# Ledger of designs, part 4: VH-VL binders against MLP-like protein 328 (MLP328)

Target 1, 151 residues: MLP-like protein 328 (MLP328), of Arabidopsis thaliana (Mouse-ear cress) (q9zvf3)
Amino acid sequence: MATSGTYVTEVPLKGSAEKHYKRWRSENHLFPDAIGHHIQGVTIHDGEWDSHGAIKIWNYTCDGKPEVFKERREIDDENMAVTFRGLEGHVMEQLKVYDVIFQFIQKSPDDIICKITMIWEKQNDDMPEPSNYMKFVKSLAADMDDHVLKA

## First folded at step 4 (VH-VL; framework fv_remtolumab_arm2)

Design m28 (from r16 with heavy chain F55W)
Fold by ESMFold2-Fast, scan of step 4:
Structure m28 (fold): chain C 151 residues (1-151), chain A 119 residues (1-119), chain B 107 residues (1-107)
Amino acid sequence: as target 1 above (151 residues)
Amino acid sequence: EVQLVQSGAEVKKPGSSVKVSCKASGGTFSSYAIGWVRQAPGQGLEWMGGIIPIWGTADYAQKFQGRVTITADESTTTAYMELSGLTSDDTAVYYCAREGDYWYGMDVWGQGTTVTVSS
Amino acid sequence: EIVLTQSPDFQSVTPKEKVTITCRASQSIGSSLHWYQQKPDQPPKLLIKYASQSFSGVPSRFSGSGSGTDFTLTINGLEAEDAGTYYCHQSSSLPYTFGPGTKVDIK
């Protein structure tokens, strides 16, 4: 079992790359309404909803368990990517490095994806690999698609 | 596109302090992260510290703890690095670089500021 | 702090040959490794970010690979303008650290 690693996956989307990027970049306040089964709340700890370097606190349910996650974000408009850097929360009890990059790519008119890259390192060898968190963030991207299509 | 422009070369005496500036231009950067990296003559790159202006806090490499102060003024889009207690070992080119955040690759670099410490 | 080591220290290469530079981290850093090129009297320039992502405008002959503790920068078909010193950099943990550099000269 590895102590660190990188997971990469692609989530196919029907909604536009631009609308999805805007949602993840600037409109996290819409998440509880869009995917309330997963995300119960998002609050700004520092910065604004669309600020590079903003710090946000998420209240969510992962695998039936309520959790809290505090992150700071990095915005890359040229690549339509937003990075979430883990600072505190339940996931950080398991991991000392947790960086998740969401990139929105339109490969063709009918081929739009969210490419998710998760860079992680465990607190210690006894912790499980964060495959459950990768499944969780994939579900967030996929479930958001229905809401974006209606926007 | 975006540029980081640093202040000019400095010659300092041992025991003094130096303050180098780094001004961002060519775009609106009210919320950027800036790191400071130095390079002694013929040597490699050494990270000194960085600041994310939007959070108002700076982090420093242990080697420079207590001697370095990094600040930023968002209204002028200018970052500063002050190094005190200078010795000849501090003779180097000092670079500022945009990191986006503490975990980002450094994609935009200043031209460098040569600091020479001599008596 | 995380220590990065690079090999080789120096390499002299004929144009069009393949160059391979290795960077090793003292502990796992995931994919938070970046590669820079520095020419004399110039600041470093970013080539590859997050182990394998090419930075905008960088020629396709440059590629990166690896994860965890072992990383490689490859130049497939070295050109004369590629002479310089190449540095790896980790952004996984503070303090950020750089490798000692690999100098590439053209024969």
Scores: ipSAE 0.007, ipTM 0.479, lowest interface PAE 14.8, mean pLDDT 85

Design m29 (from r16 with heavy chain F55Y)
Fold by ESMFold2-Fast, scan of step 4:
Formats: structure tokens, sequence, C-alpha cells
Structure m29 (fold): chain C 151 residues (1-151), chain A 119 residues (1-119), chain B 107 residues (1-107)
């Protein structure tokens, strides 16, 4: 039988919530150049780079293993949030629900929080909890920080 | 090995509706997109729409918007395509097809369901 | 919507001959182009995905190339069982669209 859960974390980052949000919302094509040790490629399957409902395919390395992830995204400009809804890929062999929300919140003129919420449900009880994927997405946000600051 | 099995042939009157089922067996159902493609006699392939069962939201080609409804039931691993307001122009073979293998392309197809619209 | 055009619409070929089918998109679709074979009274079968990637179990005589707007399917050494209609399909944007098809007959 499947189990489920929700992980929430806050990643402290520097600079502008608007610039970080723009990177995740509209500029995923810059990810391989910025954090190529994590993300090797990202392509549009459907829509545009900044489209609500766009479907993108990610090629990445997680825990030393190359993986693929297909997602449909939702854009929430009012809350500066982007949701990635898992559709297919290695993650979806482990999980039947995998929704990751990145929200960017300005805390002071030079400090922001990236609030990451991961809603998950396992394919079956034998599958591990996706704590490794939470660690991975936290690393993406943290490692992107320096690149966004210099943009 | 994934298989898609569709419901049987239908003969319908103009103005009625038809609901075609597509049952998946073997492999993962919920995370793979299921598309619906029709083919009128002697004509090419026409995409109608698709659904990703776990996401729950269907997308439709504009030509069919308002007449077509695509749904999925994860408990029975079955996708459905319902087409309303049938006319003779809707006489066709209707296929369901799955994208898969971590690379997209419709890799598994149902056998097709013939729908004939006649008075 | 993205329009796909195929050439030729019909080709009659002797066995062992090289067959080339082209697909042109009305706007750039990157590599999001897939090729299918359909035989009479059968559903289509995927041959090539993402312009150039062979689907598992597909004979090595089938290959695909191209990017952007111009794509080619090649059958290098046509066999009798290759008679059928070949379709290209784009998955770059909704709605998904298919080319009109190329019918390949054996002489």
Amino acid sequence: as target 1 above (151 residues)
Amino acid sequence: EVQLVQSGAEVKKPGSSVKVSCKASGGTFSSYAIGWVRQAPGQGLEWMGGIIPIYGTADYAQKFQGRVTITADESTTTAYMELSGLTSDDTAVYYCAREGDYWYGMDVWGQGTTVTVSS
Amino acid sequence: EIVLTQSPDFQSVTPKEKVTITCRASQSIGSSLHWYQQKPDQPPKLLIKYASQSFSGVPSRFSGSGSGTDFTLTINGLEAEDAGTYYCHQSSSLPYTFGPGTKVDIK
C-alpha cells in the first residue's frame, strides 16, 4: 500500500526575490550553464520557457546517477511561486505524486527565502521516501544563488 | 510489457454521444500521458487531446473543444474519450496511445475502436 | 497550430532501394519530431523519437535526422514488410499535429 507526505524547507538566499523567481519561472534554459554539475539539459516538450502549463524535460544527475524528469508547470505571479507537477521519469518510478513548489519571498533588501514544498505519494510501501530528492532540489536553489546574484 | 485495450465498435445516430474506453495493463499508468488520435476512412491521423492521469487535467485540440471530454480512472487504469454531437464526419477509427520510455513519442497504441455515425 | 508537411505523398520502391521521406514544420520545433509506420487495419507503430532516436526493436535500416524545421526519415535497404504509410508527429506545442502521411508501396 502507498504512503504519502509533505516536506517543507526554507533555503536562505541573497539578493532579489524577483530575480530568483524570474530564473525559475522564465529562464530554465540557463540552468545547465549555471549549475551543470546538477542539470545537464532542459528542453521544452510543450509550451514556451515562460508559459503557464508548459511541459519540460530535465536531464540531471542525482546521487551520481543520470535521470530524466518530465513535469508540467504552474505559474503563480501573485505569490512568486512556480509549481512543478511530476508526470514521468525516474522520480515517478518511486512516486505516483510528486509536486514541488518553489516560492520566493523577500525578507530584507538583500535577503530572500526560497520556500520549497514537496507533496509526494509513494508508488508502494517498498519505495523509499523522497528525502534524497528534497536534498537535491535544495541544492539546486542554493547553488543557483551565486549565478543569480551576478546576473 | 504495456498493452492498451480499447472498447468495441459502436454504431451511433447523428446527435448522439459515444464514450470509448482504453484499459492499460502492465507497466505504469498514472504518470504517462494517454493521447487520443482519430483516423477517418482513407485519411491521416488527427490528434484530439490527451491526459496525464496523475495530473488529472486534459488538453484538447481546438477543433474538438466543447465536444470532447477525456478522463482517466486510476483505480481501473482506464482512460476514456467521450465525443458528443456526433455527425457523419465523426465516422472514424479512434485510437488511444501512450507516451513512454522517459522519451516522448506515442510508443504503445490501442487496437482502435471503429465508430460509425449513420441515421 | 504547427503545420507539418511531408514529401513525397506517394512512393513506389523496389526492394533494397533507399527511401527518403521528409517532414517540414511551419515553425521551429527543435528535435520534438517523431516518426510512425502504419499498415492497413493496424494502429501506427513508433519508429523514431525525438528526430533521431531509434525506438526499441525497430530494425537498424530505419534512421532519422534533422532539427528545427526540416526532418528526414531514411529506410536504407527497403524490405517487403516496410510497405505502409509513414507519418511525422510534433510534440513541441499543443495541439500535437501529424503530417499528412507518405505512402510507400513495393513495385
Scores: ipSAE 0.000, ipTM 0.499, lowest interface PAE 14.9, mean pLDDT 85

Design m30 (from r16 with heavy chain I54M)
Fold by ESMFold2-Fast, scan of step 4:
Structure m30 (fold): chain C 151 residues (1-151), chain A 119 residues (1-119), chain B 107 residues (1-107)
Amino acid sequence: as target 1 above (151 residues)
Amino acid sequence: EVQLVQSGAEVKKPGSSVKVSCKASGGTFSSYAIGWVRQAPGQGLEWMGGIIPMFGTADYAQKFQGRVTITADESTTTAYMELSGLTSDDTAVYYCAREGDYWYGMDVWGQGTTVTVSS
Amino acid sequence: EIVLTQSPDFQSVTPKEKVTITCRASQSIGSSLHWYQQKPDQPPKLLIKYASQSFSGVPSRFSGSGSGTDFTLTINGLEAEDAGTYYCHQSSSLPYTFGPGTKVDIK
């Protein structure tokens, strides 16, 4: 039973890497309309929608349970990546480190992916590994694709 | 389902502080946001701040930063709003309100607490 | 902070008429706008959440629309009990802010 780890997965996308990156980087205010079955609200706590270092609060449903999550984001335009650093919320009762990197990569015209890297460390040895949260963020990336294709 | 009951009216002198309580009954307390909104006589609504009890740290509107303190006591399911350095401009009805399960607006409101600041 | 403006500031209408209230945000807030009704000496009551979703128990004559910066609350067939002040509220960014209110009276 590991106390820390890194999960990595790839989500295939049909929409452009640039449009997906823009959505995750600068347009989180569109998430409730795009994927309201997952994300019910997003509120800026500090900064702007497109700021490096912005702090946002997310209201979402994970495994049928309403949860809240506060994060500070880091923007990496060169690599088309956004990192979410967990600060507070239900996830942070389980984990003392929760960093999720969403990177948008176009390998060819028809091969576009969202690479998700989750770096985690448990609060204590009795906590479960965050595999359910990995499944959740994969679903966010996959379901956003339909909305990006329309926009 | 959820009810919010606030403490009674207060009359305070300029320069003093006031602490208003908001007791929640029914529902989940720890992960629900409780906000504070005030309304001066004949004026509109002003959001002062709010707290999600499980976060432990409150958020404040800039206008009130440094004068307002919002806290929550999970053992008594009670939220508090303390406003210091009172002036006549602080005469208002102060409301606590619960933001819903999905932080989608304030759907449950306390009855309001009238605070009058007079010299 | 995000500034919300409402128009009109006051409207006196005949029963059964259609009432339209607008709310404009100083920057895009997506759909994170909520509408409240307040009657004298009462706390506000939530009517519409996230621009267009009716809160439970709210009469069907109330509807909301809009996204981004422009939002509308419509009362289709005003009833006597609808007299009050209507406020928009944004939850897109902290601090939360309210519009200045629109007072609706019955002629």
Scores: ipSAE 0.249, ipTM 0.748, lowest interface PAE 4.8, mean pLDDT 89

Design m33 (from r16 with heavy chain D59E)
Fold by ESMFold2-Fast, scan of step 4:
Structure m33 (fold): chain C 151 residues (1-151), chain A 119 residues (1-119), chain B 107 residues (1-107)
Amino acid sequence: as target 1 above (151 residues)
Amino acid sequence: EVQLVQSGAEVKKPGSSVKVSCKASGGTFSSYAIGWVRQAPGQGLEWMGGIIPIFGTAEYAQKFQGRVTITADESTTTAYMELSGLTSDDTAVYYCAREGDYWYGMDVWGQGTTVTVSS
Amino acid sequence: EIVLTQSPDFQSVTPKEKVTITCRASQSIGSSLHWYQQKPDQPPKLLIKYASQSFSGVPSRFSGSGSGTDFTLTINGLEAEDAGTYYCHQSSSLPYTFGPGTKVDIK
């Protein structure tokens, strides 16, 4: 089995890339209300909701298991991308590198894609590949679609 | 189903320390934040700090930094709050509270532990 | 540190009357405001989370509204069991802070 890798997927969404990007970039405080079955909470540990390098703590349910995740985020306004760099949490017990990039790309006036890139490296050879976490983050983007469209 | 049960009342002398425990049962312990909130007689609520047990690192309100230590033991599903350098101003009821499924709302509270500091 | 203020400090009301409690934040907190009820010798109980969402088991007479800096808790038709002190709490940033409380007494 591979000890490191990169997963890439594309999630088709409706509306504007700008509105979806804004939600992920600047409005993480709306996530528990919008997709509470996935995300139960998010707290600023350092920085602000919209600052580059902000550190946030997420409380979420993945595969029926409550987990926590601490990350530092990087903002790339030119490419409409936000990167989450894993620092601590359940994911980091399995992986020593966990970087997830969400990029929002307008394809037509009413259709966009969220391109998700996950860069990972296992703690050791006994750990599973993080395909379950890829499925989870894909679900976050997909389920957020209706809430961004209504906003 | 989730319950938080705190240790019993304490009477302490000025200059001593107190350690209050908060045992969680009936739910997930490691991934939910446990906060500590105190209330002096006839006063409002004051947040002291909190811990997410899996991280092992606590956050503190600046007023208590240097005097308060918040820890968690995942094997016994118990959180602790230790306050040192006690004065009469520390006489209060101390609550632990879970920031569980609502994370920004404290949905489950312990019964409270009365700490009296008297000479 | 975000400072929360509440008004009024105290009110005594008759049963079935409408009660309105206001909470103001020193800076914008979005919708990250929660309301608690505390009765004598009891811990606080969560009533409303994220400004307007009712916590499970809370009677429908309790509702919340507002965003940014101005928030309101409304009790439509106060019942005898609603006597207590009501606190707002912000979770927008650390450290978490509480309002000073509003005591509601029933005549």
Scores: ipSAE 0.006, ipTM 0.541, lowest interface PAE 11.3, mean pLDDT 86

Design m34 (from r16 with heavy chain D59Y)
Fold by ESMFold2-Fast, scan of step 4:
Structure m34 (fold): chain C 151 residues (1-151), chain A 119 residues (1-119), chain B 107 residues (1-107)
Amino acid sequence: as target 1 above (151 residues)
Amino acid sequence: EVQLVQSGAEVKKPGSSVKVSCKASGGTFSSYAIGWVRQAPGQGLEWMGGIIPIFGTAYYAQKFQGRVTITADESTTTAYMELSGLTSDDTAVYYCAREGDYWYGMDVWGQGTTVTVSS
Amino acid sequence: EIVLTQSPDFQSVTPKEKVTITCRASQSIGSSLHWYQQKPDQPPKLLIKYASQSFSGVPSRFSGSGSGTDFTLTINGLEAEDAGTYYCHQSSSLPYTFGPGTKVDIK
């Protein structure tokens, strides 16, 4: 069975790629207000809200369960991408590698997407694949679109 | 190698409140949920609620909503469960437990605190 | 609220016999089911996580299986120290719930 892998999905968006990128890059403090049924809190462990290499801790509900996730982020302004590299938390009990890349792409005025790439490696062969977490992050991107449109 | 140590036994009058403490040592107190589970004499386990200490975010079973308050103090690495409006039906052993992992639930448990509600 | 039911309520078995305990959920919980052992006057101890994964340090005679709504805990060759009450627990959604327990006595 696969011990590592890469998932890729695309979420169609109505809000601009620039506004979405800004939200994910620099405005994580707005997530509890925007999608509070998913994200209950986010705090800075190291760095600032818009710092490359900032370490943030997220408090969220996944499949009805409260979880915590600590990550270090990498910002790529040229490609409008933010990478979240997993460090600690519930996800990391299952996975020793958990990197999620959110890239915002606008090909035309009506063709805007969030491309989500999840790179993962299990702690051991007995752990299940993280398809539930892929579904979760896809839901975050989709639900954020409604809030970005109101901003 | 997280350990959870709870406060001592309590004897309370009907209508009063009780506050049980759960002190964590070692490991990660702030980033994992601490749950509260009770067990009446000779009965099974009943989940009451939990808290993620770093955010102060508490979650409650609907049955206890309005009577239970769960809090945490990161400076002392201690979680608290306060139950108000006590009746004899609240006589039980109260446990705190780490709700750390989606994959295996509650992996570290306190020793339990006996609460007796009597006249 | 997800309701868990366990069968049997009680069983008394001879040492070295195989013990089977079942847990049924009122709706699908995937594999988010965990098994605990509780001995008299002690807190519960985690045995099996996520339906079938043995928790660290747990003897190999304990195993779990199942998914969705039907789950089984098996003790293959009961030892004297295994007397106690066994509980299933779901972590699929809030509120978390426990089964009513199965008491295992040794003859």
Scores: ipSAE 0.006, ipTM 0.561, lowest interface PAE 10.7, mean pLDDT 86

Design m35 (from r16 with heavy chain T57I)
Fold by ESMFold2-Fast, scan of step 4:
Structure m35 (fold): chain C 151 residues (1-151), chain A 119 residues (1-119), chain B 107 residues (1-107)
Amino acid sequence: as target 1 above (151 residues)
Amino acid sequence: EVQLVQSGAEVKKPGSSVKVSCKASGGTFSSYAIGWVRQAPGQGLEWMGGIIPIFGIADYAQKFQGRVTITADESTTTAYMELSGLTSDDTAVYYCAREGDYWYGMDVWGQGTTVTVSS
Amino acid sequence: EIVLTQSPDFQSVTPKEKVTITCRASQSIGSSLHWYQQKPDQPPKLLIKYASQSFSGVPSRFSGSGSGTDFTLTINGLEAEDAGTYYCHQSSSLPYTFGPGTKVDIK
């Protein structure tokens, strides 16, 4: 059983990489309205909605279970990437490292890829690998597609 | 659609504690934060803390840390605010309010509970 | 903590006139500022969310603007029912804070 690892996936989306990146970078406040079946709330604990280093708390439902996740974000405008560094929450009971990078890459005028990289390390050998969380974050990107396209 | 109904007025002695309830009806209780805001007579609004019911994790303003406890019971769709070590400075109207996502701010408020602290 | 200041403290206005209330933050809060109206013996009511977005059912005469540290609430054509105290509130960071309030009275 691996105790640490990196998952990578690519989610095909429609429209503009700039608009998708803006949603994930600066407009997390729109997530409960757009994908309320996954994300029920987002609260700022430090910084602003568009700040590098902002700390936010997410209230969400993963596999039918309500959970909390506190993260510090890092913004990379050059690469259109935003990183969520896990600090506290249900995920962090299972993992001592949980970093998720969302990068938005334009492929054609109407098609983009959201590349999701998850870097993880378990609290101990008895914990499961976080494949369920990878499935969850992939579904967030996919379900956001129509809302960003129509923005 | 969500409405918040608070418990009735309280008169308390200095040094005692008070526990105010806030019952939600209609709409989604568990998915939104419930905050507590107080207002002393003739004064402005002061945020005390809040809780997101489905998680049971509360945040508090530093001024009230150690004296305030905010809890929620999802089965009865009720949030609670307990304030201990009461003094006359705690005489105020206490409001619960739904703190939703970015689009709503504090969009639904309870009617308020008057707490009077006197000897 | 972020401190909010409001001006004026008090404003007495003739019906149908324009009212302007300002709110200033001690540090940048982006657009995370909300406006409330409170009438005597009633809880506050949300008017404007996130600096400029009207809340559902709020009359069109109410509008908000601003970003960063300087924000304005405008009532374009004050009506008698608009008498009350107006508060700004920041949700940029914990603890949430409110401005001291602006009382608006009708002449």
Scores: ipSAE 0.005, ipTM 0.498, lowest interface PAE 14.3, mean pLDDT 85

Design m36 (from r16 with light chain S91W)
Fold by ESMFold2-Fast, scan of step 4:
Structure m36 (fold): chain C 151 residues (1-151), chain A 119 residues (1-119), chain B 107 residues (1-107)
Amino acid sequence: as target 1 above (151 residues)
Amino acid sequence: EVQLVQSGAEVKKPGSSVKVSCKASGGTFSSYAIGWVRQAPGQGLEWMGGIIPIFGTADYAQKFQGRVTITADESTTTAYMELSGLTSDDTAVYYCAREGDYWYGMDVWGQGTTVTVSS
Amino acid sequence: EIVLTQSPDFQSVTPKEKVTITCRASQSIGSSLHWYQQKPDQPPKLLIKYASQSFSGVPSRFSGSGSGTDFTLTINGLEAEDAGTYYCHQWSSLPYTFGPGTKVDIK
């Protein structure tokens, strides 16, 4: 049984890579309005909404269960990527490493994707692999597309 | 529907400590921050600190650092605020509040606990 | 620490009048400002979150606006039950702080 790993998925998008990147990079305050069925709240614990290294706390519903997640973010403008490094929360009861990278790639004029990379390490061998969290973050990216398209 | 129920009124001597409890029922305890706010007679609201129970780590207003300790017990769904080195200036109503909803607004409040410090 | 100031300190108004309360922050807080109402001998009640979003069950006569350093709470047509003290509150940075309050009485 793997105790650590890396998951990768690609989410096809209709909205522009630039608008999606801006939303994830600088506009997390819009998430409850855009995808309130997943994300109920986002609060700055340290930094600003668009700061490299900002620490934010998320209230969300995953598999019908309310959870909280505290993360430190890293911004990579060259690659249009935002990394969320897990610090505390329900996910961190299961994992001691939880880093999720959202990268927005325009493959062609009509082919845009969000590439999600999840780097994880379990707290111990008895913990499940975080496939449920990969499904969750994939849903965030996909559901955000409709809101970004209207923006 | 979440309810927060606080412990009863306290009368304390100067120099002592007080520990106020806040029991949550009817909803999610671990996932929402519990904040503590006090109000001296005839005065405004003052944020003291807060804790997200699952993290176990509290944040404090600088004014109260060194005197206030905020804790949470997930097994009893109860948050606590302990204030030490009491003076007459600490006479106030102490509220706990859930910092929930979309944007961590304080949407559910306890009924308040009156703490009177007198010799 | 972010300091919030409110004006006016006190306002006595006739029923059905429009009430405007302002809150000013010592530095920019974006839209990280909430408004609360407190009635005598009761805990505060959340009215408006993040500057302009009405909390559930709050009457439509209450509205909020503003961003950065200047914020306004408006009551369009004050009702008797609206008498109380109104507080702004910022969540932009720790420590979270409250304004000094604006007391609204009915004539």
Scores: ipSAE 0.007, ipTM 0.553, lowest interface PAE 10.0, mean pLDDT 86

Design n01 (from r16 with heavy chain D101R)
Fold by ESMFold2-Fast, scan of step 4:
Structure n01 (fold): chain C 151 residues (1-151), chain A 119 residues (1-119), chain B 107 residues (1-107)
Amino acid sequence: as target 1 above (151 residues)
Amino acid sequence: EVQLVQSGAEVKKPGSSVKVSCKASGGTFSSYAIGWVRQAPGQGLEWMGGIIPIFGTADYAQKFQGRVTITADESTTTAYMELSGLTSDDTAVYYCAREGRYWYGMDVWGQGTTVTVSS
Amino acid sequence: EIVLTQSPDFQSVTPKEKVTITCRASQSIGSSLHWYQQKPDQPPKLLIKYASQSFSGVPSRFSGSGSGTDFTLTINGLEAEDAGTYYCHQSSSLPYTFGPGTKVDIK
């Protein structure tokens, strides 16, 4: 029975990797207005909107259920990647490790992929695997696509 | 839609404690932050602290740390702010507010609870 | 802690005039600045969130701008019902702090 694992997926998006990366890296305050059906809000607990090591708190709806997630982020400008390391919240009741990496890769002048890597470890072996959370973060990237292009 | 309803006015003696309640209705309680803000007569707004009920952990402004305790009871959808060691400087209107779902600022406010500290 | 200052302290204006209120932070807060209106014996009401985003139901005459340390709330065409005290508020870091307020009266 798997108690830990790594999920990897690729989400095809339109436009510029730089614009998508900027949204996820520096502009989380725009998420509730862009994708309010998923993200009802986000706030800074420590740091700045664009600082490495900032701690943010997210309110969101996952599978019709309102949830809260507190994370510490790591910024990797060289690889156009931002990592969210789970600290507290509903997801952390199931998992003792929850790290999600969003990397933005330009494939052609108008096409990119968002590569999402989720590293997880369950609190105990009777907890479900976090496939619902992988589906959720994939939908965030996909639904953000039009709003980044509109910016 | 979402409402916050606070307990009634209190008159307290110096050195005592006061506990103000804030009952949420019409929306989700557990996952939103409830902050406490006070306003002395004729003065501005002062953030005291807040709690996210699901985390169970409260954050406090340094000025009030050691005197204020913020708690929440998810079964009654009620947040509490208890302030101890009262002095006349604590005479104020005390507001609870949903901390905007944090990020919106404070989008829903209680009606306020007047606390008067007098000898 | 982050200190917010507001100017002016008080402003008396004729209806339909433009009102500009400034909020300055002691250090950069990005866009984590919110504006409230408070009328006597009432709790504050959120007007603008994240420097420039109008809160639901707020009249279009209210707008916000700025980033970093310097922020502005504009009322373009003041109405009688806009009399009140306006506060800025930062949520960039704990403890959250408010500006001292700007009182707006109608002449």
Scores: ipSAE 0.007, ipTM 0.545, lowest interface PAE 11.3, mean pLDDT 87

Design n02 (from r16 with heavy chain D101S W103R)
Fold by ESMFold2-Fast, scan of step 4:
Structure n02 (fold): chain C 151 residues (1-151), chain A 119 residues (1-119), chain B 107 residues (1-107)
Amino acid sequence: as target 1 above (151 residues)
Amino acid sequence: EVQLVQSGAEVKKPGSSVKVSCKASGGTFSSYAIGWVRQAPGQGLEWMGGIIPIFGTADYAQKFQGRVTITADESTTTAYMELSGLTSDDTAVYYCAREGSYRYGMDVWGQGTTVTVSS
Amino acid sequence: EIVLTQSPDFQSVTPKEKVTITCRASQSIGSSLHWYQQKPDQPPKLLIKYASQSFSGVPSRFSGSGSGTDFTLTINGLEAEDAGTYYCHQSSSLPYTFGPGTKVDIK
């Protein structure tokens, strides 16, 4: 069983990479209305909705369990990528490193890929690998697709 | 149902400190923030700070930074607010409340703890 | 820090009149605005959450509207039990802040 690792997955989505990137980069305040089954709330701790280095607190449900997560984000406009660096929360009880990168890549005029990279390191050998969190973030991207498309 | 029960009224001397407790029952303690809001006699509501128990670190309104300490004990599902350097301006009712995030309000409130600073 | 302002400060009204209270934020807060009612010697009670959603058990005469920076709380047909102080509160960013309150009395 590995103590650290990197998961990578690709989520096929519809529409424009720019519009999906904007939602994840600048419009997190729309997440509870779009995917309220997953995300119940998001609050700015420091910074603005669209600022590099902003710190946000998320209330969400993962595997039927309500959890809280605090992250600092990094914006990479050149690569249409946003990184969420885990700081505190339920996931950080299990992991001491939890960095999730969402990159939006245009494949055709109507089709894109959201490439999700999760870099993780467990608190100790007894902790489970974060495959459940990878499934969770993949579901966020997939379920957001219809909301971005119709907005 | 979630309920918050606070410790009893306190009468304190200027320069002393007070520590108020807030015990949560009937819900998920770690999933929401517990905030502290005070109200001086005849005045409005003032947010002092809050803590999300799982994080262990508190956030404070600038006015109270350096004088207030907010903590939480997950094993007893109890939050605490300690205010030091008391003056007559700190005479107020102190409430704990469950804080939501972007989509929630403060939906559950403690009964309040009256703190009187007597000079 | 987001500053909230409320208007009016005080309103004395006859039962069954319509009451409108406004709350203005110093910057956009989306829909992260909540309304509370406080009666003497009681903690505040959540009335409207997320600008326009009625909290459980709140009478239908209470409604909220608005987004961004301008919000209103409306009481359609004030009842005697509605006397109290009404506060708006934003939860879009820390520190959380409250409006100064609007006192509603029955004439």
Scores: ipSAE 0.039, ipTM 0.663, lowest interface PAE 6.9, mean pLDDT 88

